VH-VL binders against Flagella basal body P-ring formation protein FlgA (flgA). Designs and how they scored, part 1

Every score and structure here is a prediction.

Target 1, 205 residues: Flagella basal body P-ring formation protein FlgA (flgA), of Buchnera aphidicola subsp. Acyrthosiphon pisum (p57418)
Amino acid sequence: TVQKFNFFDLNKQLNIFLKKEYPLNEDSIKIIIHTPLKKNIYCRKPDFSILSNTHNLGLINILLTCSKQHYYLTVEVQSEGEYIVANRKIPRGTRIKESDLKILIGRLDVLPNNTYRKKKDVVNRISLREFFPLQPITSFMTRPFWLVKVNQQVTVIINGNNFKMSSKAKSLSNGAQNQNIRVKTNSGKIINGIINENGEVIVSP
Positions, changes and structure headers below are counted from each chain's first letter, unless a header gives other numbers; antibody chains are not in Kabat numbers.
F, E and O stand for the ipSAE by ESMFold2-Fast, ESMFold2 and OpenDDE, each averaged over both directions (binder to target, target to binder). V2 = 0.75 x the mean of E and O + 0.25 x the DockQ between their complexes.
[cut] stands for letters that were removed.
The coordinates of atoms that the task and the answers printed are left out; those that the model quotes come from them. Centres of patches stay.

## First folded at step 1 (VH-VL)

Design c1 (framework fv_clesitamig; at its last look DockQ between E and O 0.01; V2 from the best seeds 0.00; counts 0 for: pae E 19.3 > 2, unsure alone 72.9 < 75, placed apart)
Fold by OpenDDE, look of step 2:
Structure c1 (fold): chain C 205 residues (1-205), chain A 120 residues (1-120), chain B 110 residues (1-110)
Amino acid sequence: as target 1 above (205 residues)
Amino acid sequence: QVTLTESGPALVKPTQTLTLTCTFSGYSISSDYYMGWVRQAPGQGLEWMGTIYHSGDSTDYASWAKGRVTISVDRSKNQFSLKLSSVTAADTAVYYCARDYGSGYWFDYWGQGTLVTVSS
Amino acid sequence: DIQLTQSPSFLSASVGDRVTITCQSTQGISSDYYLSWYQQKPGQPPKLLIYAASTLQSGVPSRFSGSGSGTDFTLTINSLEAEDAATYYCQQLDSYPPLTFGGGTKVEIK
């Protein structure tokens, strides 16, 4: 039997296909087919593929294959949701507070890549540049707050089975909470550990 | 319905501290909401006093208010407060609390205001 | 600090008239987003009319409109109604505090 696709059916199939191809929130996706199509497309085994040069949200080109028939579709994939912007001007080097941020609702597909979606992901980070009001904030525009700085003396805690040992070492880089860091001991040995909330380097054997 | 209600003494003596409380209802505190105090002397215009973020992590004051005004928030009671120290007759005014939408860009909801008279 | 000057301070107009109030800033407002208009009737608190320079607040009659940018902003009442007798204030908060109000414009109905 040949499956008959109308606009509604095609949209449903595209939606299913796109949900598999993109990690999208189902409730926030709007698909618009820009390619004019006949009222009905007959397809026994519809096969969708995204063209290799169109892997981003927004306007994408999709190949619909129906047996020997090929349909090139221009499809707009819109995604709406919350995203984070600067509430006011934020100077460079600012430890960002919650009040520095504003939640806006709008199209996500037109925003810069890696725009933050939640305030919790931005709070306590440091601005790498000046932000202007209502500017979307991306992960490339901020850095973690450094608990450990390069050349700083840090406490190294070695957790072993039934023992805890602490010593001093020199940090070889900046590091934030839960980040891996290399430190140089007084003996000259370089060891790796994870920075905890207190700025200590935890080493697990 | 969003409502804000000012409460506090109607009369304060000079040199004392004026304390007002604003109680809000009809909405949940959003991460984007601020609360502000604005006063209006009799027959005069509006004067901003200060604004506080709902979490209390940020507070802004008018230049004249710095050192004299303290704004605080008690989320558990849906209240925020105004303290104005060392009052004089010049501080006689209707005091309004307002919801500051957009971090002070505008006040979309206001209390009815409370008249505070400073007199000996 | 940014100062806002409203003009005129007082105006009297008839029902049906087109009324324009101007708000001038001492320096350019970096974004239209930062300019708002309020209406205050006697014995009442201010009421938000316009925010972001030109966006009508929900519930406000369409006869009210806002426009302008930079240093010059205007509130327009198209076809003045008797109920529009009030004092109108512009307000700004640009990139940094302080928040400031204009001096107000009192509108009376003839």
Scores: ipSAE 0.327, ipTM 0.714, lowest interface PAE 2.0, mean pLDDT 90
Fold by ESMFold2, look of step 2:
Structure c1 (fold): chain C 205 residues (1-205), chain A 120 residues (1-120), chain B 110 residues (1-110)
Amino acid sequence: as target 1 above (205 residues)
Amino acid sequence: QVTLTESGPALVKPTQTLTLTCTFSGYSISSDYYMGWVRQAPGQGLEWMGTIYHSGDSTDYASWAKGRVTISVDRSKNQFSLKLSSVTAADTAVYYCARDYGSGYWFDYWGQGTLVTVSS
Amino acid sequence: DIQLTQSPSFLSASVGDRVTITCQSTQGISSDYYLSWYQQKPGQPPKLLIYAASTLQSGVPSRFSGSGSGTDFTLTINSLEAEDAATYYCQQLDSYPPLTFGGGTKVEIK
């Protein structure tokens, strides 16, 4: 006697799993199953897990667990979309401007890890090496622009209801605008504050 | 940009067969996706009719639709079709075509719908 | 077949209110992958809001959220806005076929 529970397609469930695990635009992703699932595999409660070290694009390995049975799948995740490249040669140490950047469309699965996707995420960062025209820009190739540098003497401002207090302190780290930073006073006290646009450290009351 | 366009008659007489087509643009029908037909009677909720895989080889129908509904695909025209036989006044509805990439479990793109009235 | 019952069928609420819509199934839905929510404004086709019970579709405002498991699922609009006046449908596919929709919840702004 053949028992009918639900109409079941493991390929459909694998695609749903991958759409949830890869929060890219669904219209830009293509999935190629290299180890095809047979439709005759009955699985009441399939459980998919990614065996790769990260949620990479490209070739990934997936474990399907089904009623104590294990199936190992190789899947290729291809994606197309926008990414950021250098628009010109950019010397090391440059504070990056929007005009220094260009948007290209292409295969995201063949790009270096951590390639930027939006110009806004690269503008005002400092290049850590020389960039060449059309070179993809990664987060490893840039650093924040620091308004405050480690060991720099900074002005600490405490805003009160009807007063401002200020003193000098030495910064314990590098810091960018709007970043919380620790500074050490002449007496040795460590205080926290937020860096403003002028490189001053504003302490919350 | 994916767009779906339903076409077919606005008025059908009882006992006739309703034929609707759905045309894709901005996307290839040979891609790995499912196409569905959903209808909505005036002032009523959504009712799934059936779903077809992009290859045309796998079609699922609502239980009430078996024997009345046929869904087919023409990949060369980027078109899907719906045939609903032996229509009655109860089949008066807005008919939508809809698509999902890969799974067929939810519909992320919908046509604007076409109103079909069944009346003598 | 799994039947979905939405509650309420109709509600009227003010801008800024927290709105909760429930979807109850006749049988437990075995995975969060099997439930989704749609919004339909008058004269328009449905729009996917939430899939896999709780995952927001791209471009959907963060004031929308989904939750639940088993037989009971909830769509929440944290702070209602005027453009949220619409009918909301839940959908399941755990007993596919048929894929089924809830009866809908019409939300109006006072």
Scores: ipSAE 0.000, ipTM 0.424, lowest interface PAE 19.3, mean pLDDT 80
Fold by ESMFold2-Fast, scan of step 1:
Structure c1 (fold): chain C 205 residues (1-205), chain A 120 residues (1-120), chain B 110 residues (1-110)
Amino acid sequence: as target 1 above (205 residues)
Amino acid sequence: QVTLTESGPALVKPTQTLTLTCTFSGYSISSDYYMGWVRQAPGQGLEWMGTIYHSGDSTDYASWAKGRVTISVDRSKNQFSLKLSSVTAADTAVYYCARDYGSGYWFDYWGQGTLVTVSS
Amino acid sequence: DIQLTQSPSFLSASVGDRVTITCQSTQGISSDYYLSWYQQKPGQPPKLLIYAASTLQSGVPSRFSGSGSGTDFTLTINSLEAEDAATYYCQQLDSYPPLTFGGGTKVEIK
């Protein structure tokens, strides 16, 4: 006799597990199990794990552990949302501008891995290939345009409620616009700031 | 519900310029797309010739096609044209126009194809 | 340019058989998004079957599936039907231009 309060729908439990594993896509996620499952599998405390070092959308392999029994499942994780494409032809070696980009809405799981979702993450990067209109842009197709190089002397701007102060400091790493960076002042202090469009480091107390 | 129709001459003499037209009709959910031209010689495989963005702002051609092929668009007529200059018997093929999804990655709608024979 | 080689070039099989067609690229394709499969029946234009290596086009029967990454891609028909007699082509857009097609695999029913 099987205790029915210990029986649960594996499909439902897998859906709950995957929505937790993809929190950025929770509201748009749809799960499809491709591996055939027999109706008489009972598992009181399932242990799910994704067999990958990266949590990509699309087809994934999941290990289900029920006590000492192991099952390998092929699951499709679908998601819909906004993504960034080229708005025009962008030649190789171009510093990408906001007007070069367009937001589209569609199936995120079909797109190339690491497709950008926000314009701010693409603007001012350098294209590593030619882009055509409507082509999805991935992080592998761009490289940073460094406004600050490691060991470069930079201007630090400290913004307070009713004051603005500037000083000089040495950068401890390379940095692009809108990136957080650590700098070392002439007094030896290390401070964190964000690089602006002029290669200056902005610090907000 | 979208249809593509190729039109043009069935017979062309060597050294002449072949002009084909593709007319796009029906309603599409996506307003952004590319139009490509692909040909197929009798009994052979598919050979891409070139692709144009629907606005006409971007065109790309196969390496062999540069200098011989020109693709253009008349947006007011939903009409795309292919011109192939200095034709030879090797250009005998079925010519297709095909619309891609708008990302340039796959052709989701194809015309029926038009057979062009080059002979003297 | 990326060249695509299909194997086999010709295949004869019986209704109900599992058929596998391979597409091999001369260099690694950076994303499976850039690989598609087409079906062309005699006297007809090609029809998009699979895009992004594994995503079925709307209206395509579930017996068709695609897989693969890098340099090796596969189209599988899990239970061949008489209507599947056709030539199948893979296509890439990772190295563009040019867009290239494989040489085709002709599937005939015994």
Scores: ipSAE 0.325, ipTM 0.681, lowest interface PAE 3.9, mean pLDDT 84
ESMFold2 (binder alone), look of step 2: mean pLDDT 86; pTM 0.906

Design c2 (framework fv_clesitamig; at its last look DockQ between E and O 0.02; V2 from the best seeds 0.00; counts 0 for: pae E 15.7 > 2, unsure alone 74.0 < 75, placed apart)
Fold by ESMFold2, look of step 2:
Order: C-alpha cells, then sequence, then structure tokens
Structure c2 (fold): chain C 205 residues (1-205), chain A 121 residues (1-121), chain B 110 residues (1-110)
C-alpha cells in the first residue's frame, strides 16, 4: 500500500527530517511549506534533501524524491521556545531577582539577538539600562555582579592537601563569582585564581 | 591613584561645537563602569549632561541635551569625550568628568578638577 | 522626569550647630539605593558624601548622616565644623532618563 502525503503529513515528515539535520537543536522547529503541493502525492518512502545549508534559517529549498518523481519545495523554518522578559519595570543598576523575570513562549527567530532563554542565566546580573514590562532581556543589557573590583585588596586562599594559607593581593580586574582573575602581590608577582562566593580568590597550589 | 583629567579649549565662540576629552589614569576605562559629564555655570548648581557605559553601547542624556550633546568613548586611549553643538553664552561653565561608584549605581565617586569653558566673541 | 527640590537654598550656622538639609522629589523614589549627597567647596569638584540615601562614603566624618525614603530625604550635620562650609547637592537615578541633581544648599559659617 502506497503511503499518501497530505499537507499535514508532509509537514510532520519535514519536521522529523530537519530535526535530524539539527541534532543539538534545543527548541521545537515549526515548518511552513510555501510551495503549493497537491495533497494526493503518493510516496511510500519519501527522500528529502536540502539544496542549501540549513544553518541559514528561514526560507530554504528542499528536494523531495518519491520513486521517480521530484518535487521542489520552498519551506520556512521557524524556531519556537521559551525566552526571558522583564516582569516589571527594572531600573538601571538593578541586581536582578527571579521575581523580576517572566518566561514567555514564542517565535525565537524574531527576537533580539542574544535574548536569554533561562532565568538562571539572568538572576543576580546587573541591568545596564532600564527594562520595560515584557521587554525581552538580552546579554547586551546586563553584566555580571562584580564581587571583586579592579584595584581592590582581596584575600587569596591557597588550599593544599591538609593545609590552608591566605594572603592579601590587589586585583587587576573586575571579577564575578567563579571567574578567573589575576591578582598582584605586594612583591609584584602576578597570580591567577578563581573568585568564590565571598569575593575571595582561590588558588590551586 | 585614580585620576580624571579634562582637556579642551578654554574659549569657544558662539555657534561653534565644544569638544572636551576626559583621560582616565590609574583605573582602566575598559573596566565595568559608567562615566559622566556634569557642568556648573558660575555661581550655579550642578547640571548633569549625560552618562556613557564604558563599552560605548549605552548612553543616557539629559532631556535638554538630546540633539546637542554627544558622548563617546575611545577605549584604546582610555578616554571619553563630550561634544556640545551650537554653544551660546549660557553654556559658559566649569565642565567635570566623573566616574560612577560601583560601576552602575548612578553616583559619582571620582571627579576631574573641572575645566572652565567660556563662550564669547 | 524626577525633579529634586532642596530646602533651604542657603543657611548660616555656628560651629557646633545641628544642620538639616532637605531634598524632596516630585515622585517617590522606589529604592533609596538611588539617592546620593555631594559636598562642594569653592574652587573644587563635588565630593561624594552619602550614597544609597544613608551610607557614608569612605573618609567622610561620622557627623554626616543621611535618611529618608520615598519623596523626602534629609542630610544632617550633627555638629557643624568650620570645614563644612560648602554647597550640598542631592542626586537621584530612579527615573530613566535623566539623572538629576537638586538645586543645592549653601552652608556658611557665622
Amino acid sequence: as target 1 above (205 residues)
Amino acid sequence: QVTLTESGPALVKPTQTLTLTCTFSGYSISSDYYMGWVRQAPGQGLEWMGTIYHSGDSTDYASWAKGRVTISVDRSKNQFSLKLSSVTAADTAVYYCARELYDSSGYFDYWGQGTLVTVSS
Amino acid sequence: DIQLTQSPSFLSASVGDRVTITCQSTQGISSDYYLSWYQQKPGQPPKLLIYAASTLQSGVPSRFSGSGSGTDFTLTINSLEAEDAATYYCQQLDSYPPLTFGGGTKVEIK
């Protein structure tokens, strides 16, 4: 028995095919077929091939081969998923809380570049400008909360197998939690360490 | 030691564009902070003109300053600048550049010494 | 656009007096984090005294204090010293844009 294609079945098969072409795609794909295609196309084992690189989302050309018949399709590939918006007016310089954020679901390919996808990636960051309710939040609109500021005297902790040593040094840059930074000792030596939650710089011996 | 130094003309004619530069020493302008321009007419109060994020991707201007004031940054020279177009005698003032405390808190902890700019023929 | 009104615009007081300067905004400031006070002596740039409405900047004498919230903020000099002769300004950043300063309060020593 020959497999019938209709518009909905073709869209489902194209979606499956395109998901294989994007093995690490984090979002659902919505396929819009622009080429008018007869609903009575019969194809037991459809073979799809992309005539151009799928990394360029949007309007793409696909070759459908059914036995000895060829169909040229123009399809639009959209990405849908969750994204982060402001839940209220957020003044500039705000240390962002989870309650300041709202998750919306929608078309990702029309959002501003670098729009955040997870609340956890925005919480505790500092707003660089005022956000308005329901405004998508991008990485360009925030910065990390600095636990260590340039020229700040910081505690350097060196953990050995069964000992702990501490010293003071001057930071050479701003730094956030878990960030590697360079510090300068009183002798002028430059050392690297990782900032912990308390603003201390942890150095492996 | 952190030092801000204003430079530019002491005298500007009416209708000209005033250009001032602030050079930052002892603290990199590439660090995460805002830099601002504030002016003070002789015998008058402080008037905020505008503020720029150190990357240059965000600026805020006083309402009166929009269309007249442009603030920019040159990170390679550790400098930021002010341009004020179409000056008049009312623009005669001491011009200060200033750094924002805690990088984005909206208050200024380091100020330049100021430069007096007189607008006259 | 938040407008800040300082009161009084001018005062004269003796060494040892308690001096109070008021800053009133046209609308509530949702966080005292956005209110600051500056001191400016003649021929000098302004100096930050108080940020976040009540936190003293490093090196500021303890005779200075700040308080207030919403629309009303106060700078207090508990015991005036001769060196405190200056003009004092409040500043806010709670209405984007602009950042604004109060009109100033000139303090003179009798």
Scores: ipSAE 0.000, ipTM 0.439, lowest interface PAE 15.7, mean pLDDT 80
Fold by ESMFold2-Fast, scan of step 1:
Parts: structure tokens; sequence; C-alpha cells
Structure c2 (fold): chain C 205 residues (1-205), chain A 121 residues (1-121), chain B 110 residues (1-110)
């Protein structure tokens, strides 16, 4: 009464499980099982679980449960896709422009953690390291370019039906373009808004 | 294992150019680093002057230092030089070179012993 | 650019005391990752104590600890030892250039 499956059946079921666990990368994923297992494992209802709370690419450990038997599998999850590199030398302290960046296609699972995947997430940030051509850019190598600084007096623009009002307030935090920010008015009210390209705080009803 | 040694004149006359050299030994763990120059006037705090990438490709200076300070590297000798022009009594200080690893959080992990430079006639 | 103000400028304490030194920045530090602390004894170069606001450098005694984020950072010595008599400096690289140091806090043992 037990379901018999061999290495190929295990690969198929494991692929289905992992595709479901990594839905955003489904089309780019390649799975390799490294653990040598007996060819004929009999399992009526296999259950898989990832032993890490974080779903990372590369080498991962998976627990296979067949009834009361447990198997520990080492699986390599490979992924290919786009990532961002420097296309020229970028000095430290530089506000990064789109022309400073290049998109490459390659193995994502072998890149440093936190490597940027889209140019929009890198443009207008400040480099904290000197970058060399073709070097992957990671989030810890950059910081936001602050249009608004904590305790700075900013202009608050309230947009409503066929009216526009502006007032002054103090920022409660640093903020970059398109980020949500909280400001405190002279009356003590706290207002939430979004920073525009001029460092103004936009409030919509 | 890393040793940084500053060398240069102990006494410089006003209006002259001060030249200091920082020499390395013992690097085997990481190849990527910056070299910073920091000075300290007698009884005062630490003041950053500038930083250079080990290859010489990138150099940054404090705002007051632009036009007066030049930092350079001799890669064949693993030596970094600081030139400070038009010195005055306000430039009397202990001068340090200090290493910052490229992949660090921007701290100096090794410092030279410092060299006292007195500007006096 | 970011300026760092340390308080107090001078502190006199006894062996066994808990000592706290504060470092306040004029702008929010985007990540505590870029805040470090140094110890300098007379006639010696500065020595790195703590980096990334709270990470203890190898070889530094566990009585030293760091904390903080945003504009307020603290260096704590849980039980002061005689060898801790020194000037302590905070340093940031979040806003660069320039790299800046705090004005220093001199700790003397009674």
Amino acid sequence: as target 1 above (205 residues)
Amino acid sequence: QVTLTESGPALVKPTQTLTLTCTFSGYSISSDYYMGWVRQAPGQGLEWMGTIYHSGDSTDYASWAKGRVTISVDRSKNQFSLKLSSVTAADTAVYYCARELYDSSGYFDYWGQGTLVTVSS
Amino acid sequence: DIQLTQSPSFLSASVGDRVTITCQSTQGISSDYYLSWYQQKPGQPPKLLIYAASTLQSGVPSRFSGSGSGTDFTLTINSLEAEDAATYYCQQLDSYPPLTFGGGTKVEIK
C-alpha cells in the first residue's frame, strides 16, 4: 500500500514543492539534489520542509518525511536573472546616475547577498565604496540621498479638490524622494506625507 | 600583524610644505583597503584630513584641506604620502595614518604610532 | 555634513563604576552600521573599540558595549577598571566626505 518512488520521482516532487516555495523566481530556477540517496525509497505521502526560516538561493537543507522516516537533503537552488553592476569606476561619495550602472544576466545564487536587481533601486543613492567596472552593487555599499533631514523645516503641500495649500513643518526623520515621512507642525500636529523631487512633503486626502 | 609607520620632519617653518610618508608591513589577509590621514593638535581631538584608495584611483579630502592637502600612493613600496602646503602654527599636530578595509563599516582598524610635527620659525 | 557632539567632555569616576558616554549627531545616521568608537591613551594612537554601533572589536574586554541609532549613541563601561583611563571618540562615515569624529570624552580614575 505504500507509494514507491525512485530518484526521478523524488526529483519531480521536490521540484513541485520548491517551485511553490519560490513562486517569484519559478521560471529561472534550476534544482540539483546533492545528497546521495538509495534509488528505491518507498513513500506513500512525502512531506517536504525547508529547515531555514529564510528562503535563500544556493545550497539549502530540506527535511523529507516519509511516514515516520526522516531524510535530510542538501539541495542546490540555482537561479539566473538580471542584476546590477557598475559600468565604470564610481568614486566613493558619488550620487549614482543611471549611466553609472549596467545590467548583467547571470547566476544570481553565486552573487553577494543583497545585490541589487533593478536600476531604479540604485539610482540617486550615494556610493559608500569605490566601485570598479562589472562589480556587483550591494545595498550595504550605498546609502540614500536625503532630500529631507531630521529636524529640517520643510514645506508641506496639501492637494485637494481644486485647491492647493502649503505650510511649514519640522521633519521627524531623514527621507529620500518618494518615501513616506512624518512631520510636526508648529501647532504640534503630526502629518504623514510623501517626499517629492524638491524635498517637499505631499499630503493627499 | 599589520604595522603602519609615519615618517617625516619633526619641525617645519611657516609657509613651507610638509611631507609625511606612511609605510606598510604585514598585509596578507585582505587586499582591498583605504588609507586615511588623521591629525591631532596638542590637547585637541581627532581631525580627518583625507583618504585614498590603495591603488590611488580615488582620493577624498576634508573641505578645509582641498587646495592644501595632496595624498598619493607609491604602489611599488606600499607607501602613502601626505603633502600639506603653506603651513602655519595651526598645523602643529600629531599626524596619523590609519587603515580602513574596503568591505568594513568605515572604521580604522590599524593606526600608525603618529608623528609630531611642529610648525615654528 | 554630520557633526558629532560628545557628552560629557570630562568625567571622573571610581573603579567599579558604570560609566556612560553619549555621542549625538546633527543629522540622523541612516544606519548604526557606520558609527564606531575609539579609545586613546596618552602618547598612544587611537584603538578601535566598537564598530557598527554595537559590535565589539576582537580583543576588547566585554565590559565595553555600544548602543544607539538615529541621532543618539552611547558607549558604556559596565565596571570601570584603572586601565580604562583614556579619551574616547565616536566616529561616523554615513555622511562622507567628510568623515567626522566626536570632540572626545576624557575619563579619569579617582
Scores: ipSAE 0.035, ipTM 0.588, lowest interface PAE 7.2, mean pLDDT 83
Fold by OpenDDE, look of step 2:
Structure c2 (fold): chain C 205 residues (1-205), chain A 121 residues (1-121), chain B 110 residues (1-110)
Amino acid sequence: as target 1 above (205 residues)
Amino acid sequence: QVTLTESGPALVKPTQTLTLTCTFSGYSISSDYYMGWVRQAPGQGLEWMGTIYHSGDSTDYASWAKGRVTISVDRSKNQFSLKLSSVTAADTAVYYCARELYDSSGYFDYWGQGTLVTVSS
Amino acid sequence: DIQLTQSPSFLSASVGDRVTITCQSTQGISSDYYLSWYQQKPGQPPKLLIYAASTLQSGVPSRFSGSGSGTDFTLTINSLEAEDAATYYCQQLDSYPPLTFGGGTKVEIK
């Protein structure tokens, strides 16, 4: 009935708790308790609560409640996995190739937010700035390759149940493949569609 | 064990195209590796010709080689190819293929034994 | 393009000697990761000795070492052995092509 915690047990319990509280879908997670604890903590009904209001990994403060006893824990949640870096210098405005990228394995919790995890998510995107070798690449550092540009005349394809119509319209914004875009027809009507691989705007009624 | 083997004609006539093939074994193609071609004229130093990424999506050539050199890859055969067009006597050399690590460093860790190609009438 | 100049072009030394070969670039190399050294014995292909300026390739004797940064790099053979008779080349690839080699240094044993 009384749960006895040593460092190892506490770590396990914290791991279980953290996995429930956070979507820790990482390849590897390491939890380090920085707060010095006694050899054994006796807890009848352990209750964990996160004191931090952030869902970010790294250092977090956790309250362990055992009946009327409160333990304030500083816990470091490290995550390890693959992430994408520049394999070499990549100039600004480069359409990124697979050869421009390298996969590294390391701590994810110390990387900038929105660091890419898969090459497929970066390939064919455009660098917004120069990348240095081994620099982690984030989603804010790249943009989609524009198949459609603002004010560009585009072909609009309307797919009906038993018909297909095509017309021309003017794009109101830049757009990449599979992106939603607004276009203005010659009649002045604004319609929404999705850009296909050919730079056409597909509209579904 | 990683092995690279160059193959092709030992003699090529002037103005013709030199074609060599590099066959590798002992490792699998991965994002860490490129394939480069380096040649060495008799009694001379090493001269880089070009490099290709394993997927073939990227190639780099020496300035002198641009327009004359084409490097390609056949992943299904574990082979890389070098084509050098319009050869002259100056292209007589030992040609090496080498595995290149382009980990923001760019160096060759494994080399073929090289194949001597003589350009002569 | 970055050019690499090796010095000396030729040297003769005795077994046991400390040998130093220098590689100088026309411009600063932004990272020591971009500099490598190769050994080529007669009739053989080049063999990688050192990469990243100072990292010894696996299987290479510890008597070989590399150092340097910027424009000046050095390969050192602490105690020359008879089997070290060869031509040594430095090589760089700083971020962008082209990949370039030094002119080579021929080491002979007295």
Scores: ipSAE 0.133, ipTM 0.642, lowest interface PAE 2.3, mean pLDDT 89
ESMFold2 (binder alone), look of step 2: mean pLDDT 87; pTM 0.907

Design c3 (framework fv_clesitamig)
Fold by ESMFold2-Fast, scan of step 1:
Structure c3 (fold): chain C 205 residues (1-205), chain A 121 residues (1-121), chain B 110 residues (1-110)
Amino acid sequence: as target 1 above (205 residues)
Amino acid sequence: QVTLTESGPALVKPTQTLTLTCTFSGYSISSDYYMGWVRQAPGQGLEWMGTIYHSGDSTDYASWAKGRVTISVDRSKNQFSLKLSSVTAADTAVYYCARVTYEYGDYFDLWGQGTLVTVSS
Amino acid sequence: DIQLTQSPSFLSASVGDRVTITCQSTQGISSDYYLSWYQQKPGQPPKLLIYAASTLQSGVPSRFSGSGSGTDFTLTINSLEAEDAATYYCQQLDSYPPLTFGGGTKVEIK
């Protein structure tokens, strides 16, 4: 059998890439390479990339680019850490409170994608479905609570150098805290701003 | 200019261990290059023995050399060395150290002058 | 392992002659990137002539050229000079380890 020469230890380069992409934080992380690079592949100046827009746990597909050649690799990212579950039955349409949530510690990589890991990211959102005790909560199961509704009259606060001005405008869409929103003034002008905790629209420079 | 210089014993007895050192002059060992050892028995062709990455973490050896050859690197001294155990008369050869590039082709672009090692009782 | 066979093993030629040395591999070399040629004069270390099958090393006279792909590679000296008396070796890094050299071709001047 013919084995192709590989001057780089591709497995070493892959491990360096993965260590950079999945650094240890609060979680305990273990990486297992399922697609072995022990059969020699010619590859100089290897370029690794994760094929998804977000770094997920579990089985991850990696693209290895070697000049004009492309290889698809599979790695398993096992992780143990904190995640959020429902502490009680939460009916659909409920504005979630901190007392509705419980933190558990366990294998993150076997949980549904986008399972929340911090209570602060779940509190004050609206449930889109009924939750049962110990059920992991994902971002797809919740939506923002609207502080501003479409066609609502809102206070616009313009913060400039050495001045603060407020006026009234009509919101052109629904909006939650910290979201960008477009509003229409009484003069017909459309301006963009960010919704604050009080449902006011803040415009800066 | 960049040069490689081999040093070590010219005569080794059968069953002993041969140790050769290669020193870089005018160049520091870096990630741009690998370092290798090639030998040539009298009147014979070139025979590759092994190659080491500059960090010392990755080494490859010829099949006949596996278990007998150890190549190591000392970046602080600009040296890499070859250790060949249990020598026999078949190990009598000129030993060359050489720099291997991987960036513009995989080849030996710089060679030491070679050192003749005779294995005899 | 890929073995390299050079032919002829020996040749004698005159100054001004066109000399051709061949290197045949037992298996297809996947890229010419992995094939190099060296020149060795008596008592001297090998000197790189050509890398990536056809790329001339800096400082090597233009009379030297390389060609070939797959299993057949050629080193050509288009007008032999007296200083070209040497043994020439091809070398592959495609199947590694081991890195292998051809058996050599000794070129003598008449």
Scores: ipSAE 0.000, ipTM 0.391, lowest interface PAE 23.2, mean pLDDT 79

Design c4 (framework fv_clesitamig)
Fold by ESMFold2-Fast, scan of step 1:
Structure c4 (fold): chain C 205 residues (1-205), chain A 122 residues (1-122), chain B 110 residues (1-110)
Amino acid sequence: as target 1 above (205 residues)
Amino acid sequence: QVTLTESGPALVKPTQTLTLTCTFSGYSISSDYYMGWVRQAPGQGLEWMGTIYHSGDSTDYASWAKGRVTISVDRSKNQFSLKLSSVTAADTAVYYCARHGYSYGEWYFDLWGQGTLVTVSS
Amino acid sequence: DIQLTQSPSFLSASVGDRVTITCQSTQGISSDYYLSWYQQKPGQPPKLLIYAASTLQSGVPSRFSGSGSGTDFTLTINSLEAEDAATYYCQQLDSYPPLTFGGGTKVEIK
């Protein structure tokens, strides 16, 4: 047994590994190792992997591979940062607006999984349930607001340097703002474009 | 430290309006909460009637209660009132007020009043 | 509306027995935060036992535990005491309004 690696070095390397796995640059991350490790672990190049498929905060299991040895670690990932809550009661089926949302600062690891971190990701989505004031909003609680629905007749705008062409086409799928969509013209031609804020399909040659 | 106390008549005649008051007392630095009203007919289970945010800005009612139940708040007295109109014998029950939080993870009734029995009889 | 069905509606057990009460919802409850359990003794208001499906309220004995997710939730008393004679209710707040309670399970000591 050679003294090459210890808890301090492990914690430092885990912090580096987890900061890369959770690319939340604006947030503070604190790692707490709950699994006791032997002192004097000889490990020239440790490798880490998260055994969870979703990379959630809180208690997680990590596999440490050191040469041919494997160690299973229980680690607590604490994070502090901004998250989005309802600013008022929001009824089910509501198209969420900026004034319906509030930014709070707190412990992210105690929040429900997939809690929104930025208002821009929540604005204009439809609530799938009622929200209470200060309730964190998760991606499971919202759906996109479809500006374009499948089979809807839409305006297609082709923009060039010296021209703007408009035509009508039928949408082949549902689509939200800034989403790529396929439409079919009266002649049967299929065109790809991006949905703008007015539900029009923009085609850039 | 916060205590809830229901008060109101023990006997109400059919067709009259039942008015109950819930008074909060004790230390509370944070006033952010919801107040709910829950009733229980003799030998029956718990039935939610409605809820109000402490400021009075938001109220919700059970579907059967809409049109019959009005919940209000008097912030200066720390009092919440329940009015139930056109009472019948089916409204005989113990009425509770109960507080729950407003933040996610606090949507449970952690504080209940003692309950007040209301009998509807002619 | 989410309706909650409790099973059994009544049970009689002896001190020291393990008692399990089930609460089944008509729709999946999206978050454990929205399911709670209450204990009500005769002549008393309900008392919160468990919130967020599995978190014990402060002061509640460790013999009580909750588990479950989605549509199926359970309250377990791992070693029944005489003082546990009461009616137990589950409660959801996921579909609101209305907030709904289960029909209750009355536990009597033999």
Scores: ipSAE 0.000, ipTM 0.441, lowest interface PAE 15.3, mean pLDDT 81

